# VHH binders against Uncharacterized protein MJ0119: the designs that were tried, part 30

Target 1, 224 residues: Uncharacterized protein MJ0119, of Methanocaldococcus jannaschii (q57583)
Amino acid sequence: MDSWNMKGSKMVDVNEITKYLPGFNCGACGYKRCDLFAEALLNKDVKLEDCPFLLRERFKENYEKLKEILKIKGKIKKEEKYIGVIDGYEADFLLKPLPNECSCRETLLIMDKKELKVGDYIRYRPLGCPIPHFAKIIDEYHGFYIIHVVGPSHRITGEKIEYKDVGIAIVVAFEGIVEGKVPEVGKTVKFIPKHCMMQKVHSGVVVQVEGKRVYIEGIDLKVF
Short names: E, the ipSAE of ESMFold2; O, the ipSAE of ESMFold2 at other seeds; V2, 0.75 times the mean of E and O plus 0.25 times the DockQ between their complexes.

## First folded at step 21 (VHH; framework vhh_7uia_1)

Design ye1 (from yb2 with S35T; at its last look DockQ between E and O 0.64; V2 from the best seeds 0.00; counts 0 for: pae O 3.4 > 2, framework grips, unsure alone 63.6 < 65)
Fold by ESMFold2, look of step 21:
Structure ye1 (fold): chain B 224 residues (1-224), chain A 125 residues (1-125)
Amino acid sequence: as target 1 above (224 residues)
Amino acid sequence: QLQLVETGGGLVKPGGSLRLSCVVSGFTFSSYYMTWVRQAPGKELEWVSAISGSGGSTYYEDSVKGRFTISTDNAKNTLYLQMSSLKPEDTAVYYCATYPSEEEWLKSYGESDYWGQGTQVTVSS
């Protein structure tokens, strides 16, 4: 409640603004109560000067304090809308790589068994997407493979990277860092992985949360 | 066969400009979703910009909005990315990619990547 990045911080911000409003609940600003006006100020739907009492000498200090508070809040860049490019759907958040990793982690079920090991590079088509992906295997867990999407970098670097073509694979999980509102465990979420070349909204169920780090299963590459 | 080939990369000073080109061959151009993505070594693969179908709608990642312009020349089967006010953080390999039609996908049946080979952009003093 005391941070501009916390869930529920809007209620704390509203209370902070309301503290410095006159508190008459008079409706002169177009809102029946001052806390509604405070919420509108936070959302930038109104101007401070829409409260006529803030313009009076009695409230000079309040007006200046509110200017300072709203200046700080106005510098908070709230990217509240995340819209998928190819599909136009709204997502709840962006999913970014873990610190110092080159992509969100994806967990794959690979149908066509091959000799695969950590460090291998693979080419696969995610079930539900027509576009082949290129990835590096970073871990193995009970027959699943955890990967980083790496793009076809072998084509520009000239390095001898041999991609094993594993055909169709099922993406069973994503793991990454939330940019946006951190979800609760058990919720069905819509998200856009930053590495997605189509910026398509994905869906899944949150099964683990640690700070901003989330693990999402039940992946659906279509919304709804 | 289906090919996407990027050109126009190079070394540029901060504040400079480059125009990337992506020539598409081996399928019908014009109505396809086209996109630019980029990746620096050891960094995340990042979507940059897209242009959708024959409708010509354009989309940009926030950090490039106002600096980059995506466009197409359908007569030349070419996708462009005009890059201005370049910054060191724009340094990356840039790839073009396309979303295949069902007809084109069936003809190729997993043999095409629908990605280009990439072109290096380096922004350095």
Scores: ipSAE 0.487, ipTM 0.765, lowest interface PAE 2.6, mean pLDDT 80
Fold by ESMFold2 at other seeds, look of step 21:
Structure ye1 (fold): chain B 224 residues (1-224), chain A 125 residues (1-125)
Amino acid sequence: as target 1 above (224 residues)
Amino acid sequence: QLQLVETGGGLVKPGGSLRLSCVVSGFTFSSYYMTWVRQAPGKELEWVSAISGSGGSTYYEDSVKGRFTISTDNAKNTLYLQMSSLKPEDTAVYYCATYPSEEEWLKSYGESDYWGQGTQVTVSS
């Protein structure tokens, strides 16, 4: 079997770039050491020509090699930390909306859902949070409502939208795109939904994973 | 009764400045987290900035850090967001909101929504 691989190249790190730099650590490029300049090159924050020594005949071969390396390599991967603003806890990842959606999806248990349909706007208070939310119902699933959280723009736009007050609702699930390490199904995770106005750490159990898309149940709002 | 009222929005050119105000009534202002959030039509709801009532600690979303300053004037019961170096991507409806203390929550018990009405900021040439 032919072992030719089209999946992609290995990520180059700063050490590979540094080996082809002059190594003088002179500061002429604005960085006190060449490995710092290499990191900036990998992140595309500077141009190769910002090192004055690479423009000299002595380093012509190095310069051409670096041009080839940098044409096909992506940015260096950095470890990210996600800290809740109001609670100070560390989360495992940030949960972002699905593409072209205005918030992570929340799945709500609404006790009195007579007169509710997809497309309706609601006002609800999540059980465990003192702050009422405004939302649009985007789908229904086995007696639950799936929503996007929205701001109460009706108050200033003049758009005639009736927000139905459904009182307390239980948030039973979150769905969104992981920014950070993608968890395994069955794990208890801590996460920050990007739409959360307090950037509060939430927890739950991962029930489904598809690429970076996750569905999390058993939601616990850690702090008020 | 608890009320939050935003003012100070408007049309401004890129690089310009605005100061948003949020006048708060009906609860103990200085003991709460106060926040600014924003949303452009059809776009994601974004947290912008927060200030703690007790410690004066301030928090900023990365894209506004260094450009926006959150502050309070407890004598006027007012939250401010001073915005400088404004960019077209800052265009949105800005809302002030609060995370009430247990004391203030019990006083209004489920009747208040703790959001202002919003003020429109438009950054365009």
Scores: ipSAE 0.375, ipTM 0.709, lowest interface PAE 3.4, mean pLDDT 78
ESMFold2 (binder alone), look of step 21: mean pLDDT 76; pTM 0.767

Design ye2 (from yb2 with S52Y G53S S54G G56S; at its last look DockQ between E and O 0.33; V2 from the best seeds 0.00; counts 0 for: pae E 2.7 > 2, framework grips, grease 24.6 > 24.2)
Fold by ESMFold2 at other seeds, look of step 21:
Structure ye2 (fold): chain B 224 residues (1-224), chain A 125 residues (1-125)
Amino acid sequence: as target 1 above (224 residues)
Amino acid sequence: QLQLVETGGGLVKPGGSLRLSCVVSGFTFSSYYMSWVRQAPGKELEWVSAIYSGGSSTYYEDSVKGRFTISTDNAKNTLYLQMSSLKPEDTAVYYCATYPSEEEWLKSYGESDYWGQGTQVTVSS
């Protein structure tokens, strides 16, 4: 389905773009269907790299064809977007675990339980989140507990692990590795912890940065 | 009251396929945000995929896009994850999880954790 102008230039419409898109209608690019993404490409509202499948080797030929069809000249810089799945809000970065750790670190203030030790497993509900979490205490300092979030593995392994139900806990800090633009100390940031089951945008204030490692306090778990 | 039960895990060779199912009981399925998360021993807990109520919005973590498909069968209160082109890195316990409605959360406050039991997927030669 080619269309041409008087000078012999090829004109492209949405159907021609959609033809080379993966067609999964997955929503990862921010558009519910691939034909909507194709329309956004024609309007220059998005970039090819906003479809993460086009970055895969499987779709290398599709990607090159789309560059030719859209008459994209030179190298297009990849733009990193971090969109909360449950809330649709944009974050400044993803927060990943420290090397060799199974989750970002959370620092908890535990309201109802005072007799806990490193190595204990707990069940807690973060204040501001309806979803109970399971965690292992990895450190303690001055009444705060540093934890890794884990899955409820006791349900599968059959191990007799005692999960202490500590009720509501306040998440006072996150620590992890930034994927994205590294923030400055003192800035309020929006971020998505990789271990978050809902991929919900969190916010807080950066109080320490060392390379890509950040420590964030003033945590707000609101959807906004 | 609320129960989420995963099935369909197993051993499969690289490049193979599996379909995971999550049967939800104890409240109506059709109005919830549902997700799959996974964790391998000693590895990070990862969000994998999600579907918003009505099935019209689906979401995938980058490494599974094009290989995994999330879907629902509302008549059976069942969430599915169709997995293809499986890799050793996909080896994990897979959990389904749900975000409760305000009504369901208030009814079961503190009694439900909204996680499934888990099902093991092992991708190995």
Scores: ipSAE 0.573, ipTM 0.811, lowest interface PAE 2.1, mean pLDDT 80
Fold by ESMFold2, look of step 21:
Structure ye2 (fold): chain B 224 residues (1-224), chain A 125 residues (1-125)
Amino acid sequence: as target 1 above (224 residues)
Amino acid sequence: QLQLVETGGGLVKPGGSLRLSCVVSGFTFSSYYMSWVRQAPGKELEWVSAIYSGGSSTYYEDSVKGRFTISTDNAKNTLYLQMSSLKPEDTAVYYCATYPSEEEWLKSYGESDYWGQGTQVTVSS
């Protein structure tokens, strides 16, 4: 039940402010120590100019830096937040399709023994998701199948597409374009594939990064 | 055994309205999560809206917020999507989907689709 629309915040703490104060602990601002003045600045109880030493030329750079820091504190910027709808977990990013593709790529380990080839349409249930998916096989890789998730539009259009039911499959990898902070290789990440009809947070380990394109393995449909 | 059937799609001019319905049959409407997803030909499958915990929580993709309203009538096992201020980019096949209860999932063991046949929405002059 967590909100999808959370205001982001820029974290500013007392320690960051204190290191740019003069540090004399002189009491001229009405506080016995500069860290107490820093806390009062965060709470909007005082102004920067209440420290008379910040007005001196010696501390002009400190004063300008503190103005920027406090402007950020006083101006809460909306940060992008990615919250799974069904599970309420926070993800690090959304995963979008590669350019001109209709879904993120999933790499499947298919349990059922069938003759499958590139171009085939399948129905599968991802292990860990109760909802069957429909997909088109776009590539093969060492006994795995790379797919695009599709809707079963043939049910309306009457296209002559035969979906092979392969039962349970394990999603071993995702590939797509990051919307959000691009991760480094080796990081464990939480992400929401844009095509997920439950908007559930997935997790995995980043194996490859090229710009915003990432390849993620060790897939789990839950956040740890 | 469980079936979801969408209706209410059609051709509408930009700025128009449509109401989609999704009737769940086979069992009592017992899901805590129902959603609408859509896909245009050759385009990405995308989540549109969801309703959770029996109607107390609703969620919308940013591009439809303020224009679409999701709701349920649990006594009639029906999910609705009221669509207003329709735009050409809303053109797609719309599907309803559900997250089954543990009891319903165990009965079917994933053999049911848990999403419907789809209904076409076309927004064009």
Scores: ipSAE 0.459, ipTM 0.761, lowest interface PAE 2.7, mean pLDDT 80
ESMFold2 (binder alone), look of step 21: mean pLDDT 78; pTM 0.791

Design ye3 (from yb2 with T98K; at its last read DockQ between E and O 0.53; V2 from the best seeds 0.00; counts 0 for: framework grips)
Fold by ESMFold2 at other seeds, last read:
Structure ye3 (fold): chain B 224 residues (1-224), chain A 125 residues (1-125)
Amino acid sequence: as target 1 above (224 residues)
Amino acid sequence: QLQLVETGGGLVKPGGSLRLSCVVSGFTFSSYYMSWVRQAPGKELEWVSAISGSGGSTYYEDSVKGRFTISTDNAKNTLYLQMSSLKPEDTAVYYCAKYPSEEEWLKSYGESDYWGQGTQVTVSS
């Protein structure tokens, strides 16, 4: 039971917050029970407004009370944290696509090259990831291919797209927009590409920064 | 051969609900790590939700927190995404994905994608 291995003050804090939550245990906030949501509030993992029922007139007083309780307990605003889902490791930032692009740009070194050109669709397995990716080639640079990762929509849309299977490819660079603290050139960073199906922490060295746009090379899919 | 098959997509009005299913076949189903991703034409490929770890912890992208619920039914080898309070911006093809075990990966020899075929969700009046 919590009293065997936990401070009584933390359990009291969870209970105090849970008291003012709606108590429906509906899962609408992403947590199956309201006490789990209360614990997440204390850990600053969620916003109070993530419970949609707290925004309703019926719960206006509860909402205001909870705001005061959390204000007292949280003198310092929670810092943005990026935790890899599959690996549990902390990253320095999330990497988002460039404006109007459908994914971060990846630069590939393709092991089994065929006749490939800009506009081609490929299936590749990134070295270090067991999951094949589907991509469109958007540029070619000195034998490297720059791609957008796409979903394999050809399977349900009737779109006549031939995906060339290029086997294993090494992802040598990522390019995108930083969500979080912008790194300095030359820094080794940990990041999560937004399009990653596993939300796995990647690492690399920042080669170029322009505003929030970064170019990262020396990519490793392992946690350091 | 591992296969993931999504079903449950369709047309729904804003504010409505829909449940997506992803049936896994060809391997022993496990809930170690599975995820939903989505993409609308010309739009960002986006990780949506995942269920991970032996305890079945759930994770959600910010824009769907509180509206979507991911779950599994190991007896049916099925991953679910319960979608509520749907918005037009949720319109996309939804794909399920599974991280293979070492045994699953070796048996497949790269013939499996670990992606489903996709299912279309359209939120409009």
Scores: ipSAE 0.609, ipTM 0.832, lowest interface PAE 1.9, mean pLDDT 81
Fold by ESMFold2, last read:
Structure ye3 (fold): chain B 224 residues (1-224), chain A 125 residues (1-125)
Amino acid sequence: as target 1 above (224 residues)
Amino acid sequence: QLQLVETGGGLVKPGGSLRLSCVVSGFTFSSYYMSWVRQAPGKELEWVSAISGSGGSTYYEDSVKGRFTISTDNAKNTLYLQMSSLKPEDTAVYYCAKYPSEEEWLKSYGESDYWGQGTQVTVSS
């Protein structure tokens, strides 16, 4: 099966080159294995003729095929596609964090409120996702909380950070930077937040756009 | 009770290799999604790689493709991330994560995080 990047594009890889090499792993080209030579060919660090067996008549067809394959290096990227890894659905764009922020901003409706304030760390389960998340509260907005999702680093560092468990929370908005076609205000969009551990397609309605910065409400974590 | 435990982190020079392991206790890997995610201090939480579906399709973030290989050993209930050609930019805490099956969800209701504790990888001269 061909390998894919997270954007779903197909690229020439070392395996496609290796299958046309002689496969002797002999070191005559200066590389211990033919797959290393294939990688060097992709990077244009060597010439095909550096493998002396490719110059033999037995491998003439392989040599010509390899010349053609290598001409298309860097030209295989077609359309940018954003495919959710866990769900296989296509999104309109990837949503990245704002500059100098560690995740896209999420706005939460927290039902089981404790006394929460900016700077607090919380553990919550997003309604629609079985995976609990850890987050830092970065702002408050009319009874909603704006957060950054973070890894549970306290488990490694032994930091005495108290993560307040707030149970189920509803993610009512996302904010971030678009990678892809910038949407218009009012459009329903599909997107993948870069920090999502499952690369799951989300949907919502664009409420505000400034350059590539977008604010999306009406969040649905189910794919369609 | 489902539990994920990462090991294999450490200090390595640029160009070096490490193999991360994530041992899962509970139900088997069959038909489930598993992934590696990473975060450096003060930096983005980033999805790195996943293996999903009954065929074990593999997926990689662009910056690690060709350098990292995700795999499983179902007999040992272990997820691996083989990292090679490591760069300083790969320095981070690496977490494994698992999407629960319906059976795992019902059995562990609210008890599991489905994240590991993390393992530190440091790539420095």
Scores: ipSAE 0.627, ipTM 0.837, lowest interface PAE 1.7, mean pLDDT 81
ESMFold2, look of step 21: ipSAE 0.551; ipTM 0.806
ESMFold2 (binder alone), look of step 21: mean pLDDT 77; pTM 0.782
ESMFold2 at other seeds, look of step 21: ipSAE 0.488; ipTM 0.783
ESMFold2, fold request of step 22: ipSAE 0.555, 0.586, 0.526; ipTM 0.807, 0.824, 0.801
ESMFold2 (binder alone), fold request of step 22: mean pLDDT 77, 77, 77; pTM 0.782, 0.781, 0.784
ESMFold2 at other seeds, fold request of step 22: ipSAE 0.421, 0.559, 0.528; ipTM 0.741, 0.811, 0.803
ESMFold2, last read: ipSAE 0.428, 0.553; ipTM 0.743, 0.804
ESMFold2 (binder alone), last read: mean pLDDT 77, 78, 77; pTM 0.783, 0.787, 0.784
ESMFold2 at other seeds, last read: ipSAE 0.527, 0.606; ipTM 0.792, 0.831

Design ye4 (from ye2 with S35T T98K; at its last look DockQ between E and O 0.39; V2 from the best seeds 0.00; counts 0 for: pae O 2.4 > 2, framework grips, unsure alone 60.2 < 65, grease 26.2 > 24.2, SAP .671 > .668)
Fold by ESMFold2, look of step 21:
Structure ye4 (fold): chain B 224 residues (1-224), chain A 125 residues (1-125)
Amino acid sequence: as target 1 above (224 residues)
Amino acid sequence: QLQLVETGGGLVKPGGSLRLSCVVSGFTFSSYYMTWVRQAPGKELEWVSAIYSGGSSTYYEDSVKGRFTISTDNAKNTLYLQMSSLKPEDTAVYYCAKYPSEEEWLKSYGESDYWGQGTQVTVSS
């Protein structure tokens, strides 16, 4: 599970190490969370053996993998700071699209009861944002719609695409790939979706994490 | 009505330069954030650059820092993106967008979406 950069060095980041730690966040190593211990490992401030659970048989494979990873002499990527451009707030991470998708996924509650289906294009204003968005519906779930945010390319191409104006919609969830420190389930987080036109900080509660893929609910995106 | 119109797109060879313009009408934009975003066919919608207060603060996405310069001419209500050292990965439709002031939002809600129509930039051999 190696990472690479254009400078030719292998990149080993905190997330790669954290995946192989036990994940108990118990504090026995002197750090409250395992991701903090992973950072300390990268900085060579601690030893693997400072985590007492890595020495147990159940974690033997993890321990051996971590030994391999930590032998890599690649550049340690410093934690990047993520500052919202329009609001100046610090975010915990950027949220990037899933692989081969054109935006993070948003889940919408649409108040205007139109007949909508997967593949439809819509124009909506997110509750809490003054700017209308353009989107393509990619999935449906019991009255919720999952969308990709898109640019209004019909204006330049002349394609006969009808953007259905659904008025105000509530963004109830975001899903994407974390760039930065991967959060724990249950945490309230601040994040910047890569597709956001104004690069503003959003907030929500993490309800699912699988590797770097996160699903965030309870979205607050007020802009004024 | 608040209107944004982009111009200046075209075909350019790698290493070349291009200047995009976005003319804003309706309100003076000198005290508000304006943004360039881009999207290639089938690719991510990406924020590129932003400017605040007529040039007092400028911001750039990492891959364009040092190559692109955002600026305004407040007398002409025009936003610019000077693009140099262009690469094939810069190929996209470029949109200007404006974050509305409270006054602009109250006056223009439902009549403007604060997006331009877009201009195509193609960087190819």
Scores: ipSAE 0.636, ipTM 0.831, lowest interface PAE 1.7, mean pLDDT 81
Fold by ESMFold2 at other seeds, look of step 21:
Structure ye4 (fold): chain B 224 residues (1-224), chain A 125 residues (1-125)
Amino acid sequence: as target 1 above (224 residues)
Amino acid sequence: QLQLVETGGGLVKPGGSLRLSCVVSGFTFSSYYMTWVRQAPGKELEWVSAIYSGGSSTYYEDSVKGRFTISTDNAKNTLYLQMSSLKPEDTAVYYCAKYPSEEEWLKSYGESDYWGQGTQVTVSS
C-alpha cells in the first residue's frame, strides 16, 4: 500500500493502478488509454472486469492485485484542485446543488420591475457575465428572488412555458453544498458553481455554514 | 448575430457512440472559447467539456474523461462532441455554448443568448 514515494499513507493514485493494467491502450474498455481506465476505476465509474484482458489467465495475478489495491480506494481523499476553465484561476471548492435540487440556489436582485412570482421562469443576464441565463423562481425574500438555473429546455420540448425577460440582474448570493474543504464563516472564498456553463471562478464571503451547506454573499463573477 | 445549432442526438444502447455537432453562424475569424453542457429532465445542469480554439486546450468533466472528445472544424464553423462508451447517466439534452468576444457582446445585447437549441441524447437498454 505505497503512495508514490512512501508506504503508510496508503494513497492510491492512477500510476499505481496503471502499472498493473495490461497496458495495451486498446480502447476495449471504452477508454483510449489504460491510465484513463485507471482513473475511472478510482472514481468508481467502471468495473475492473470492463477490461476484457484482465479476465484472461495471463493477467490473473494482475487482476487479484488490482482488487486488493481497489479495496482501499474508499479511504483515499482525492486531490482537491479546482481550476476554472474559462479564467484559469484556482478555486477553493466546487459548489454543488442542495440535495434533490437542479442547481445551486442563486439570490437575484432584479433591476427591471416586473410582476414576478414563485414558479415563474425568467431569462436574465447576470451582471458581470455576458451570457444570459434561464431560471425558475423558487422563493422571494425582501425584494430578492431565489432561483434555480435551468437550461432552455423549452426549445426542444415545445413546452408552453413563458420565460419572462428581466434583463440584467445582480447575483447577490449563492447557496449550495461544498465539494472540497469547507470554509469558515467570514472568509473570502473562490468557488465554481457546478451549474456554471463556463466553469468560471466566482468569489464571495461566507455568511453561513452548516455542515457542508454554505451561504455565500458579496458575489463577484470576476476574480481579481 | 451569433447562432448555435446542435445536431446528432438520438437513442443509443449502453456502450454505444454518438457524435454531436454544433454549427455556429455569425462567428468572427479569430479565436473562441466553447463548451458543452447537459441537463436531464428534473436533474442538475452540468458542464461537460470545453475547448479553446486551436484544439490544444481541451477540458472535461471528470465523469466523461476518456469517453468524450471535444473538437472543432474551423473550416465548417462546427464544434463536435464525440461520445463513446455511453452510459444511462449520460442521458440528457446537450447544449453547446460560446463565450462571446467583446465585439459579439457589444453588438448582441438582448438579441443573442450564446446558447444552442439543444439535442437529446438517450442511453437506454
Scores: ipSAE 0.510, ipTM 0.780, lowest interface PAE 2.4, mean pLDDT 80
ESMFold2 (binder alone), look of step 21: mean pLDDT 75; pTM 0.767

